# Miniprotein binders against q9h3h3, part 32

Target 1, 235 residues: q9h3h3
Amino acid sequence: EDGFTAEHLAAEAMAADMDPWLVFDARTTPATELDAWLAKYPPSQVTRYGDPGSPNSEPVGWIAVYGQGYSPNSGDVQGLQAAWEALQTSGRPITPGTLRQLAITHHVLSGKWLMHLAPGFKLDHAWAGIARAVVEGQLQVAKVSPRAKEGGRQVICVYTDDFTDRLGVLEADSAIRAAGIKCLLTYKPDVYTYLGIYRANRWHLCPTLYESRFQLGGSARGSRVLDRANNVELT

## First folded at step 20 (miniprotein)

Design GS12
Fold by ESMFold2, fold request of step 22:
Structure GS12 (fold): chain B 235 residues (1-235), chain A 97 residues (1-97)
Amino acid sequence: as target 1 above (235 residues)
Amino acid sequence: DPEEVEELIEKLIELIRRALERARRKAEEGRVDEAKWLLIKARIIAYIYEEMTGDPELVREVIRESVEILREIAEKTGDPKAEEALKIAEEALKAVE
């Protein structure tokens, strides 16, 4: 419905990436402190720029939780970007297979399940469930956007290590659903983010690899997962 | 809304400028990993700009600035990571020249 709504969101996400983050790091902080931290910093009340009356006095770009086993590995993103420049000048067709191969070659394999919720109890409850799943080891790392000044929808990102590992991606979906989350989930490999590729792009690529929908009759805790690249139901 | 598009373009340009300035400050402090990631972010923002405008010039400018900043880090620190990052940035520059 828009020409550049994805680009507005991307610009805000890039700005947020460069501001301070509010992090609960289970690698250095006891799990018993999580509930107090969640109560102090609900994402519906942590403001992007430190508004009066909010729990934060300084800007916050993202609120994040790192699991005990979290080991950051973004791969060779710089090399990915350089190879992307060469590919574009080569005249070769750019297809979903091209992007997949580029990501594999440079080990830029991470991706994320995304959910969008309005500020309020449901957002804070969903985030708390995700944060607990991370600290308990069912998920490895997640982040949530703070509240914007206008109070629009916020995003929770739940990361996985390897978008080519379908089983691992589906296990993360299952862990999200076990936390009681029933909204639509979409999965986006990070390679698209690092190359600035969004829905309305010149190559007609679809950056969403999977969709997960809650249904009461679904056998995997109500998840039905569609592979958007091949238009195939996985569950 | 063309006015909103122009405002977004101006925001992207400002974000690139901020990322590059922060990367240069990290380079002056000898902080290789942080400078490298800020340059990666500047490149992403430049890609968004190119997709919106059709104009590749900001991507090329970010690549040129990346080479300059990474050379400064490599010379100041002698860090093999900075030398490797410089080499990769020079390959990107060669691809767009």
Scores: ipSAE 0.870, ipTM 0.948, lowest interface PAE 0.5, mean pLDDT 90
Fold by OpenDDE base, fold request of step 22:
Structure GS12 (fold): chain B 235 residues (1-235), chain A 97 residues (1-97)
Amino acid sequence: as target 1 above (235 residues)
Amino acid sequence: DPEEVEELIEKLIELIRRALERARRKAEEGRVDEAKWLLIKARIIAYIYEEMTGDPELVREVIRESVEILREIAEKTGDPKAEEALKIAEEALKAVE
C-alpha cells in the first residue's frame, strides 16, 4: 500500500474510533454467551454505517472483545505527543530508537498484530478464533473493523501490552496461528499511530516492527517472524 | 489522484472539527478522560494533515483549542487530571508557538 492509502485508512480508523463500538467484555459477560454474540454480530455483516438489513441499525466503529485481564492503560499519550512536538521543534535527529525511548518514557508500550481479510466466511471464522482466544485468556484484547464499501478488506487488530517485550509479541503470534490464521501478519506499536507516523513518512521511519508469515511444518509457532528493523528472522 | 488527495484533506479537516466539537461536549459534561482522548485523536489527525500538506498550522490550532477546552473542564470540575492535562497542553502550546 502506498502512503496515500495508508493515510486514508488511518483517517477511516480515526473516524471509526469516535463511533460506538460493539463490545463483548469477558469481565462482565459469561464466556458461554460468546458464540451467540459472534452469531449475532458477524464482522462480515456488521456495516460501518448501519446499512439496511445489517445486524446494526446505527454506525459501528469497531467490533471488540475484551479478555478477563484486560485493563485500558494507554500510558501518557498526551505527554508523548507534547514531547514529540518539542523534539520536532528542536531539530534533533529522529530515529526508531528515539521513538522507542519516547514510548518507554511515557509508558506508551502497546502494540498490535494486524491482518487484512476480505469480507466473508473466512473473516468471520478468523474473528471467531481470535475472540475465543481472547475469552480463553491466550490474548488480552482484539478488535475488527466492520464491513465498509463492497470489496474492501477488513482489519483484525490483536493487541499486546508491550512492543518491547519480544517474547510477548511472539507469544501473541503463536496464539493467532493456533487459532487457524494463515495470512500475513504485521506488528505495529501504537506509539507510531499516536504520532501519525505511517508509511512514507518524512523521517523514513518504518512503523512495522515485525512481519509473520505462516509456515507449514515449521516451528511450534507455525510461522516465521521477521524483525524488520534488523532484517533478522526470530523463529 | 490529486482530486482524491484533496478529498482526503477535506475529510481530515472535518474529522478534526468533529473531534474538537465532541471534546467540548464531553468537557461540558465533566467527562475528563473522554474529552482528553478526543483531543488526542484530533492531534493525530492533524499530524496526518501535516504529513500530507507540509503545513503544521492545524497541529497548532488543535493544541490551542485543547488548552481552551481543558481550561474550561479544569475550572468546572477541579479534577486534578484535568489540571494536569491542561498543564501539559499549555507547555505544548509554548513549544510550538
Scores: ipSAE 0.861, ipTM 0.947, lowest interface PAE 0.4, mean pLDDT 93
Fold by OpenDDE base, look of step 21:
Structure GS12 (fold): chain B 235 residues (1-235), chain A 97 residues (1-97)
Amino acid sequence: as target 1 above (235 residues)
Amino acid sequence: DPEEVEELIEKLIELIRRALERARRKAEEGRVDEAKWLLIKARIIAYIYEEMTGDPELVREVIRESVEILREIAEKTGDPKAEEALKIAEEALKAVE
C-alpha cells in the first residue's frame, strides 16, 4: 500500500473511532451470550453507516470484544504528543529507538496484531474465533471494522499490553493461530498511530515491528515471526 | 491523483473540526477523559495533515484550541486531571510557537 492509501485508511480509522461501537464486554456479560451476539452482529453484515437491511440502523465505528482482564489504560498519550512535538522542534534525529524510548517514558506501550480479510464467511469465522479466544482469556481485547460501502477489506485488530514484551507479542500470535487464523499478520505499536506515523513518513520509520506468516510444518507456534526492524526471525 | 489527495485533506480538516466540537461539548458536560481523548484524536489527524502537506499550522491550531477547552473544563470542574492536562497542553503550545 502506498503512503496515500495508508493515510486514507488512517483517516477512516480516526473517523470510526468517533462513532459508536458495538461491544461485547465479558466483564459484564456472560460468556454464554457470545454466540448469540456474534450471530446478531456478524462483521460482514454490520455496515459502517447503518445501511437499510443491516443489523445496525445507526453508524458503527468498530465491533469489539473485551476480555475479563481488559484494562483501557492507554498511558500518557497527551504527554507523549507534547514530547514528540518538542522533539521535532529540537531538530534531534528521530529513530525507532527514539520512539521506543518515548513510548516507555510515557507508558504508551500498547500494540496490535492486524489482519485484513475480505467480507464474507471467512471473515465472520475468523472474528468468531478471535472473540472466543478473548472471552476465554487467551487474548485481552480485539476489534473488527464494519463493512464499508465499497466492499473493501475489513481489519481485525488484536491488542497486546506491551509491544516491548516480545514474549507477550509472540503469545498473542500463537493464540491467533490457535483460533484458526492463517493469513498474514502485522504488528503495530499504538505509539506510531498516536504520533501520526504511517508508511512513507518523512523520518522513514516503519510502523510495523513484526510480521507473522502461517507455517504448516511442525513448529508448535504454527507461524514464523519476523522482526522487521532487525530483519531477524524470532521463531 | 491530485483530486483524491485534495479530498482526503478536506476530510482531515472536517474530522479535526468534528473532534474539537465534540471535545467542547464533552468539556461543557464536565467529561474530562472524553474531552481529552477527542483532543488527542484531533492532534493525530493534524499530524496526518502535516505529513501530507508539510504545513504544521493545523497542529498548532489544535494545540491552541486544546488549551482553551482544557482551561474551560479545569475552571468548571476543578478536576486535578483537567488541570494536569491543561498544563501539558500549555507546555506543548509553548514548544510549537
Scores: ipSAE 0.876, ipTM 0.952, lowest interface PAE 0.5, mean pLDDT 93
Fold by ESMFold2, fold request of step 22:
Structure GS12 (fold): chain B 235 residues (1-235), chain A 97 residues (1-97)
Amino acid sequence: as target 1 above (235 residues)
Amino acid sequence: DPEEVEELIEKLIELIRRALERARRKAEEGRVDEAKWLLIKARIIAYIYEEMTGDPELVREVIRESVEILREIAEKTGDPKAEEALKIAEEALKAVE
């Protein structure tokens, strides 16, 4: 079996990051145009490379919705990467605590809830609900991958601006569930992405900080959220 | 599967090449922030390569190329953003030499 599945998905995501995006930007586009845009560009039909018959004629890396209050805040990623090089050569231990401190020091605080869905109506419906929540102000920014291969799962990413703000991360989970989404959600701070750290890394770091499962008996609008770093249930 | 691993390694190298080439083009246009973003991306891809192979050389090469590209922008434009980015890249280079 192939032990590099995460690395392959990471490579595909990096390629997508560098191609054009389809963006609905609520900061410059009236909210009344959202439904038409969603109908024109369903993620199950927007193709990664612009297949004939798809709504897009050119490559699309991501489909995204920016909320009216969205303010890009990636932080000092270049400085983060430089400090990471120095840390690795220093001989100091690399632990979840050192990653957290590195992220705080460089203001690289964003993170995202992730969900994976097969192409089709369920994906398009979930995306539409997320996009509406972003435009209505319950969420700040989200993106979804286009169709890259028939039968392959696609990913929706819902960003938060501060992974250390546990309440803000849980509020985003609640807004996702309010949009009718019942699948497994995992939360990954962007610091791990910017340092190329995935599940099977040599430091045994866990890039997934939280895991959210839909349950009828849950206190957070039907969610049970597990803190993966401390192995403790939050809800 | 060695063949699948080699294909992924080739893909990573191509993505680094793409990111660096685009960064050089943005540098020629004086677009500091866009060049920085592409260099950050190249570094991420090189980290993935190092984790897969155990070989740090592509990370080091991306750092060297980042210094070269950022020096070009800084010299052509005098932009304080480019000068600061160059200093950060030079510190990264010092850490890996």
Scores: ipSAE 0.864, ipTM 0.949, lowest interface PAE 0.6, mean pLDDT 90
Fold by OpenDDE base, fold request of step 22:
Structure GS12 (fold): chain B 235 residues (1-235), chain A 97 residues (1-97)
Amino acid sequence: as target 1 above (235 residues)
Amino acid sequence: DPEEVEELIEKLIELIRRALERARRKAEEGRVDEAKWLLIKARIIAYIYEEMTGDPELVREVIRESVEILREIAEKTGDPKAEEALKIAEEALKAVE
């Protein structure tokens, strides 16, 4: 994806964040209700603006599932933004290491595996697998974008608590693969999102830390995970 | 396409306006966390705008408006979270002025 496409998708994601979410919260809703909820709100049919004939009559920004152990902790994002602005004015070099240190200092450590899928049965099936993994405690939280009018790919985001915990990031990849998902996955720390850092930025920062590719008959994880910063395979 | 870029820039400006207006409403309702997050979102969009245009003015404007909104909510609620958020925003504003 080119820089313009990334910025456009970012703007759409920001707009979606401000609209109502459809949420299954396993902390308050019995797991036995998940199948009925998935059947009621398949992401390929839920529309961004509540189109006629869709399961939703009102705009939906995201469809999300929260696990029993999910606790929203985003850290000090406001402090992070202030520190980032101060860093830019300082004239100091900005590196991936700089962003990592800022994230640690402000406790902004969340990140996400991303997958892009065309609307349809494969998307709905993938989402159902992820939702079950979240409710069963293999994953903590996930969300999927609703269907846009223009069509295009929908994104599933699977979150981890700490992008600096390599083992935790890899465990989430394994859980996603165990759910039957075989597409390309990219892992992005939220710190890059909170600072408006996307592909082709002026600092030449890569917001993708990891890439996961499905592997037949290989490791117990069923994937190869590449550290993009170091160009090293981790699995 | 230059026209597509212009449309996106206009969309970004509108999203910032929407986020700030919603943040103000949440502040009036005493919803500190919701207001704070909307201001964070406005700032993200302003960063995207700066990256596309090279103009940092919108970031400064969002910070200025954030100070006003956070001051209002801090005065209304006396919530320590709002006071801390206000302090951070005021420091940020001084740094970019």
Scores: ipSAE 0.864, ipTM 0.949, lowest interface PAE 0.4, mean pLDDT 93

Design GS12
Fold by ESMFold2, fold request of step 22:
Structure GS12 (fold): chain B 235 residues (1-235), chain A 97 residues (1-97)
Amino acid sequence: as target 1 above (235 residues)
Amino acid sequence: DPEEVEELIEKLIELIRRALERARRKAEEGRVDEAKWLLIKARIIAYIYEEMTGDPELVREVIRESVEILREIAEKTGDPKAEEALKIAEEALKAVE
């Protein structure tokens, strides 16, 4: 029972993906309704399976906010997975470069900044700030996990549409910091998620491209960002 | 720890079965995009299973089921998206056979 592995978290995320979501969709819902929605569904109180006394009576996989400009485009994920099978049987080495090229070829370019927070006011406040940034157009889409029965840390995912666009990824980091977020952020391209590649994998790949640490009095973005793929400081 | 690994393996198998069954239901309704997405998720879960067990057979099973499901929707609807999805699934099957 000693802790959860990345595989446990991945399995739970896949299960959550297939359950109902609570969504505020700015494309169809007036922004003036956001604050009431946030008050009704704080992530520290929305339970994964609809516990008695929670605001939801049915299971919730994710709580999400979609911005006005959100245009879902995961790319050719099916083709990515097929090409992945061919790559594995080809005898060619599997490297970070081949994963990047596979993602580019199939236009599977999305990725996400991740943050982990314990249930409570800090989590709910962080989520509210992120949700407002999405509805106001500084970010495009975000989601947060509901409260698990164990009450462990919850995850906020803030998506970007192109992990190869370093400036766009850094702009999202800056928008997250402007919402008052000071915790550690890590960035993972969706290509790794779609191929089931997590930290402990047989190819020793590092699915985290960037690590962002809050820096008091730093640049306009207020972050120190490390490029984990190339082991270089960006800021 | 070994017992926790076995429990996770059983959970992964159950999740794959759930995803495939839901994909089949969406295919029966002619809902190509939703069926494709569920098949993508089944494949992801099968990749996690293979990483944990070293056994590629569940990935191959998911690919075979994907071909079957997509063939049914392509025949039922004639939808070009379903026909292209079937072609891609058949390419994946060829890669692992």
Scores: ipSAE 0.873, ipTM 0.951, lowest interface PAE 0.5, mean pLDDT 90
Fold by ESMFold2, look of step 20:
Structure GS12 (fold): chain B 235 residues (1-235), chain A 97 residues (1-97)
Amino acid sequence: as target 1 above (235 residues)
Amino acid sequence: DPEEVEELIEKLIELIRRALERARRKAEEGRVDEAKWLLIKARIIAYIYEEMTGDPELVREVIRESVEILREIAEKTGDPKAEEALKIAEEALKAVE
């Protein structure tokens, strides 16, 4: 395993979170404008710092689409962080169940399906499909990273509002597949992100709750979803 | 690769400082929610630092800075959001010191 690759990616994501975003907000913008917006700002061409020749003249941290029904609610993240610190000093065991309960107690229930794609046509096409699914109401909110100067894979994040609602998470997977996405998807509850917990952590927690692989063989869901906590197939 | 690890550590420290400075600026503008979000972000970065180094000091420093920033905006504005955020930060500081 690459010991600190996840930490490097996390640092880049934190930096991006703090910079301006390009947002298509279906709550205030007609759906008929989406295709023009997508053509103007393909994620393979939007640059992180506004390179010459880019569609953007200024830095962009993320490109995002908000669905008509999107109502942001991260929950009590400050309280979550404080309780997490207290838990660590308490001497009580830290387990996946402990993290789940902490998230429930503080109403930090969101999570996201993640996909990583190289810059280019496949990324732009995948993003366009996701963005349309969001505007059409099959998904609620998604974002994609811009192109970094050094290149490398970009990430699309498709959010769900409650990681404890397994059926809702699987429905989002189905909507992603219906948008034509065939690559590997991994699902991470936001509680892990807010607590800085990545794959190589001292508690041996696994931040990836589900893994979804596209199936040719006719599953009703169009994918094979593995529960990483129990190492069992859900589909 | 020790050089890449050290470079990442330096980046994390700089990102924490950037987040805290921006939080202070938002607090000076009276923008409580944005300041809180930036303090949350700084804390996440400090957690990553602690996992990489084994050193909890940056988490504690972020908590101390959070108390300072939140106290100032709570006193300046009287905003109940800032007062509640300050209370949570003060309790967190007591628990880690």
Scores: ipSAE 0.872, ipTM 0.949, lowest interface PAE 0.5, mean pLDDT 90
Fold by OpenDDE base, fold request of step 22:
Order: structure tokens, then C-alpha cells, then sequence
Structure GS12 (fold): chain B 235 residues (1-235), chain A 97 residues (1-97)
């Protein structure tokens, strides 16, 4: 993805965040209702703007599933943004280590595994597997983008609480693979999103920390995870 | 494509406006957390704009309007969360002016 494509996708994601979400909350809804909810709102059929004949009549930004242990704790994102602006004004060098330290200081540690899939049965099946893993407590929270008119790829985001916890990041990868997902996964900390840092930024920061590739004959995890910063395989 | 870039820039400006207007409405309703998050989103979009154009002005404008919105909600509700958010926004504004 070129820089322009990344900014365009970011703008669309920001617009989607401001629209209503379709949410299954396992904290308040029995797990036995998940299958009916998935059947009612398959992500390949839910449309971004509530197109005629879609399951939704109004715009939907995201479809999400919240696990029983889900707590919306985003840390001090406003303080993070202020510190980032002050850092830029200072003219001090900005490195991945700088961003990590800012994230730790402001307790903005969430991150996500990302997968991009074409609309259709494979997407709906992948989402159903992820949603089940969330409701069963193997994952905490996930969301999927609704179908756009132009038939572009949809994104599934699976969150972890701490991008600095390598074990937790790897456990989430394992849970995603156990749900039957075989596509490429990339892991991005939310701190980069909150600071508007995407591919081809002026600081040459890579927002992707990890890459996971499916492996047929490998370890019990069923994937190879690459640390992009150090260019080291973790599995 | 220069035309596509211009269209995206216009979209970013519109999204900022929308986020700020919604934040004002949420502030009037006393919804501190919702207003705060909309202001955070507006700032993210302004960062994207700055990266594309090299112009930090929209970031400054978003921070300025954030101070106004958070002041209004803090005065209306007396919510400690709004007061804290206001303080952070005021400090940020001083740093970019």
C-alpha cells in the first residue's frame, strides 16, 4: 500500500468510527444468541451506508464483538497527543523507541492484529470463528468493517491489551489461527493510529511491529511470526 | 493523482468539521467521554492532514476548539474528567502557539 492509500483508508476508518456500530456484547448477551446474531448480520452483507436489501437500513461503521473480560480502557490518549505535539516542537529525534516510551508513559498500550479479506463466504466464516473465540474468552474484542459499495476488501481487527507484551501478542495470533484463519496478519499498536502515523510517514516509523504467516507443518501455533523491528522470527 | 489527493484533503477537512460539531452536541448533552473521544478523532484527522500537506494549522485549530468545547462542558457539568481534559488541552494549545 502506497502512502496515499494508507491515508485514504485511515480517513474511511475515522468516518466509520463516528457512525453507529452493530455490537454483540457477551457481558450482557448470552453466548447462545451469538449464532443467530452472526446469521442476522454477516459482514459481507452488512453495508456501510445501509443500502436497500441489506440487513441494516442505516449506516454502520463497524460490526464488533465484546468478550466477557472486555474493558474499554484506552489510557490517556489526549495526554499522549499533547506529549507528541510537544515532542515535535522540541525538534528531538523521533524513533520507534520514543513512541514506545510515550505509549508506556500514557498507558496507551492496546494493539491489534489485522487481516484483509474479500467480501463473501470466506470473510463471514472467518468473522464467525473470531466472534466465537471472543465469546469463549480466547480473545477479548474484535471488529470487522462492513461491506463498501465498490466491493473492496474488508478488515477484521483483533485487539490485545498490551503491544509490549510479546507473549500476549503471540497468544492472540495462536487463537486467530486456531479459529481457522490462514491469511497474512499484521500487528499494529494503536499509539500509531492515535498519532496519525501511517506508512511512508516523515519520521520513517513502521507502524507494523509483527507479521504472521500461516504455516502447515510448523509449531503448535500454526504460524510464523516475524518481529519487523528486529527482523527476527519469534516462533 | 493530484485530483485524488485534493479530494482526500477536502474529505479530511469535512470529517474534522463533523467531529467538532458532534463533540459540541455531546458537550451540550453533558456526555464528557463521548465529546473527548470525538475531539481525539478530530486531532487524528488533523495529523493526517498535516502529514499530507505539511500544514500544522488544522492541528492548532482543533486544539483551540477543543479548549473551547471542554471549557463549556467543564463549566456546565463540573465533572472532574472534563476539568482534567480541559487542562491537558490548554497545555497543548500553549505548546503549539
Amino acid sequence: as target 1 above (235 residues)
Amino acid sequence: DPEEVEELIEKLIELIRRALERARRKAEEGRVDEAKWLLIKARIIAYIYEEMTGDPELVREVIRESVEILREIAEKTGDPKAEEALKIAEEALKAVE
Scores: ipSAE 0.863, ipTM 0.949, lowest interface PAE 0.4, mean pLDDT 93

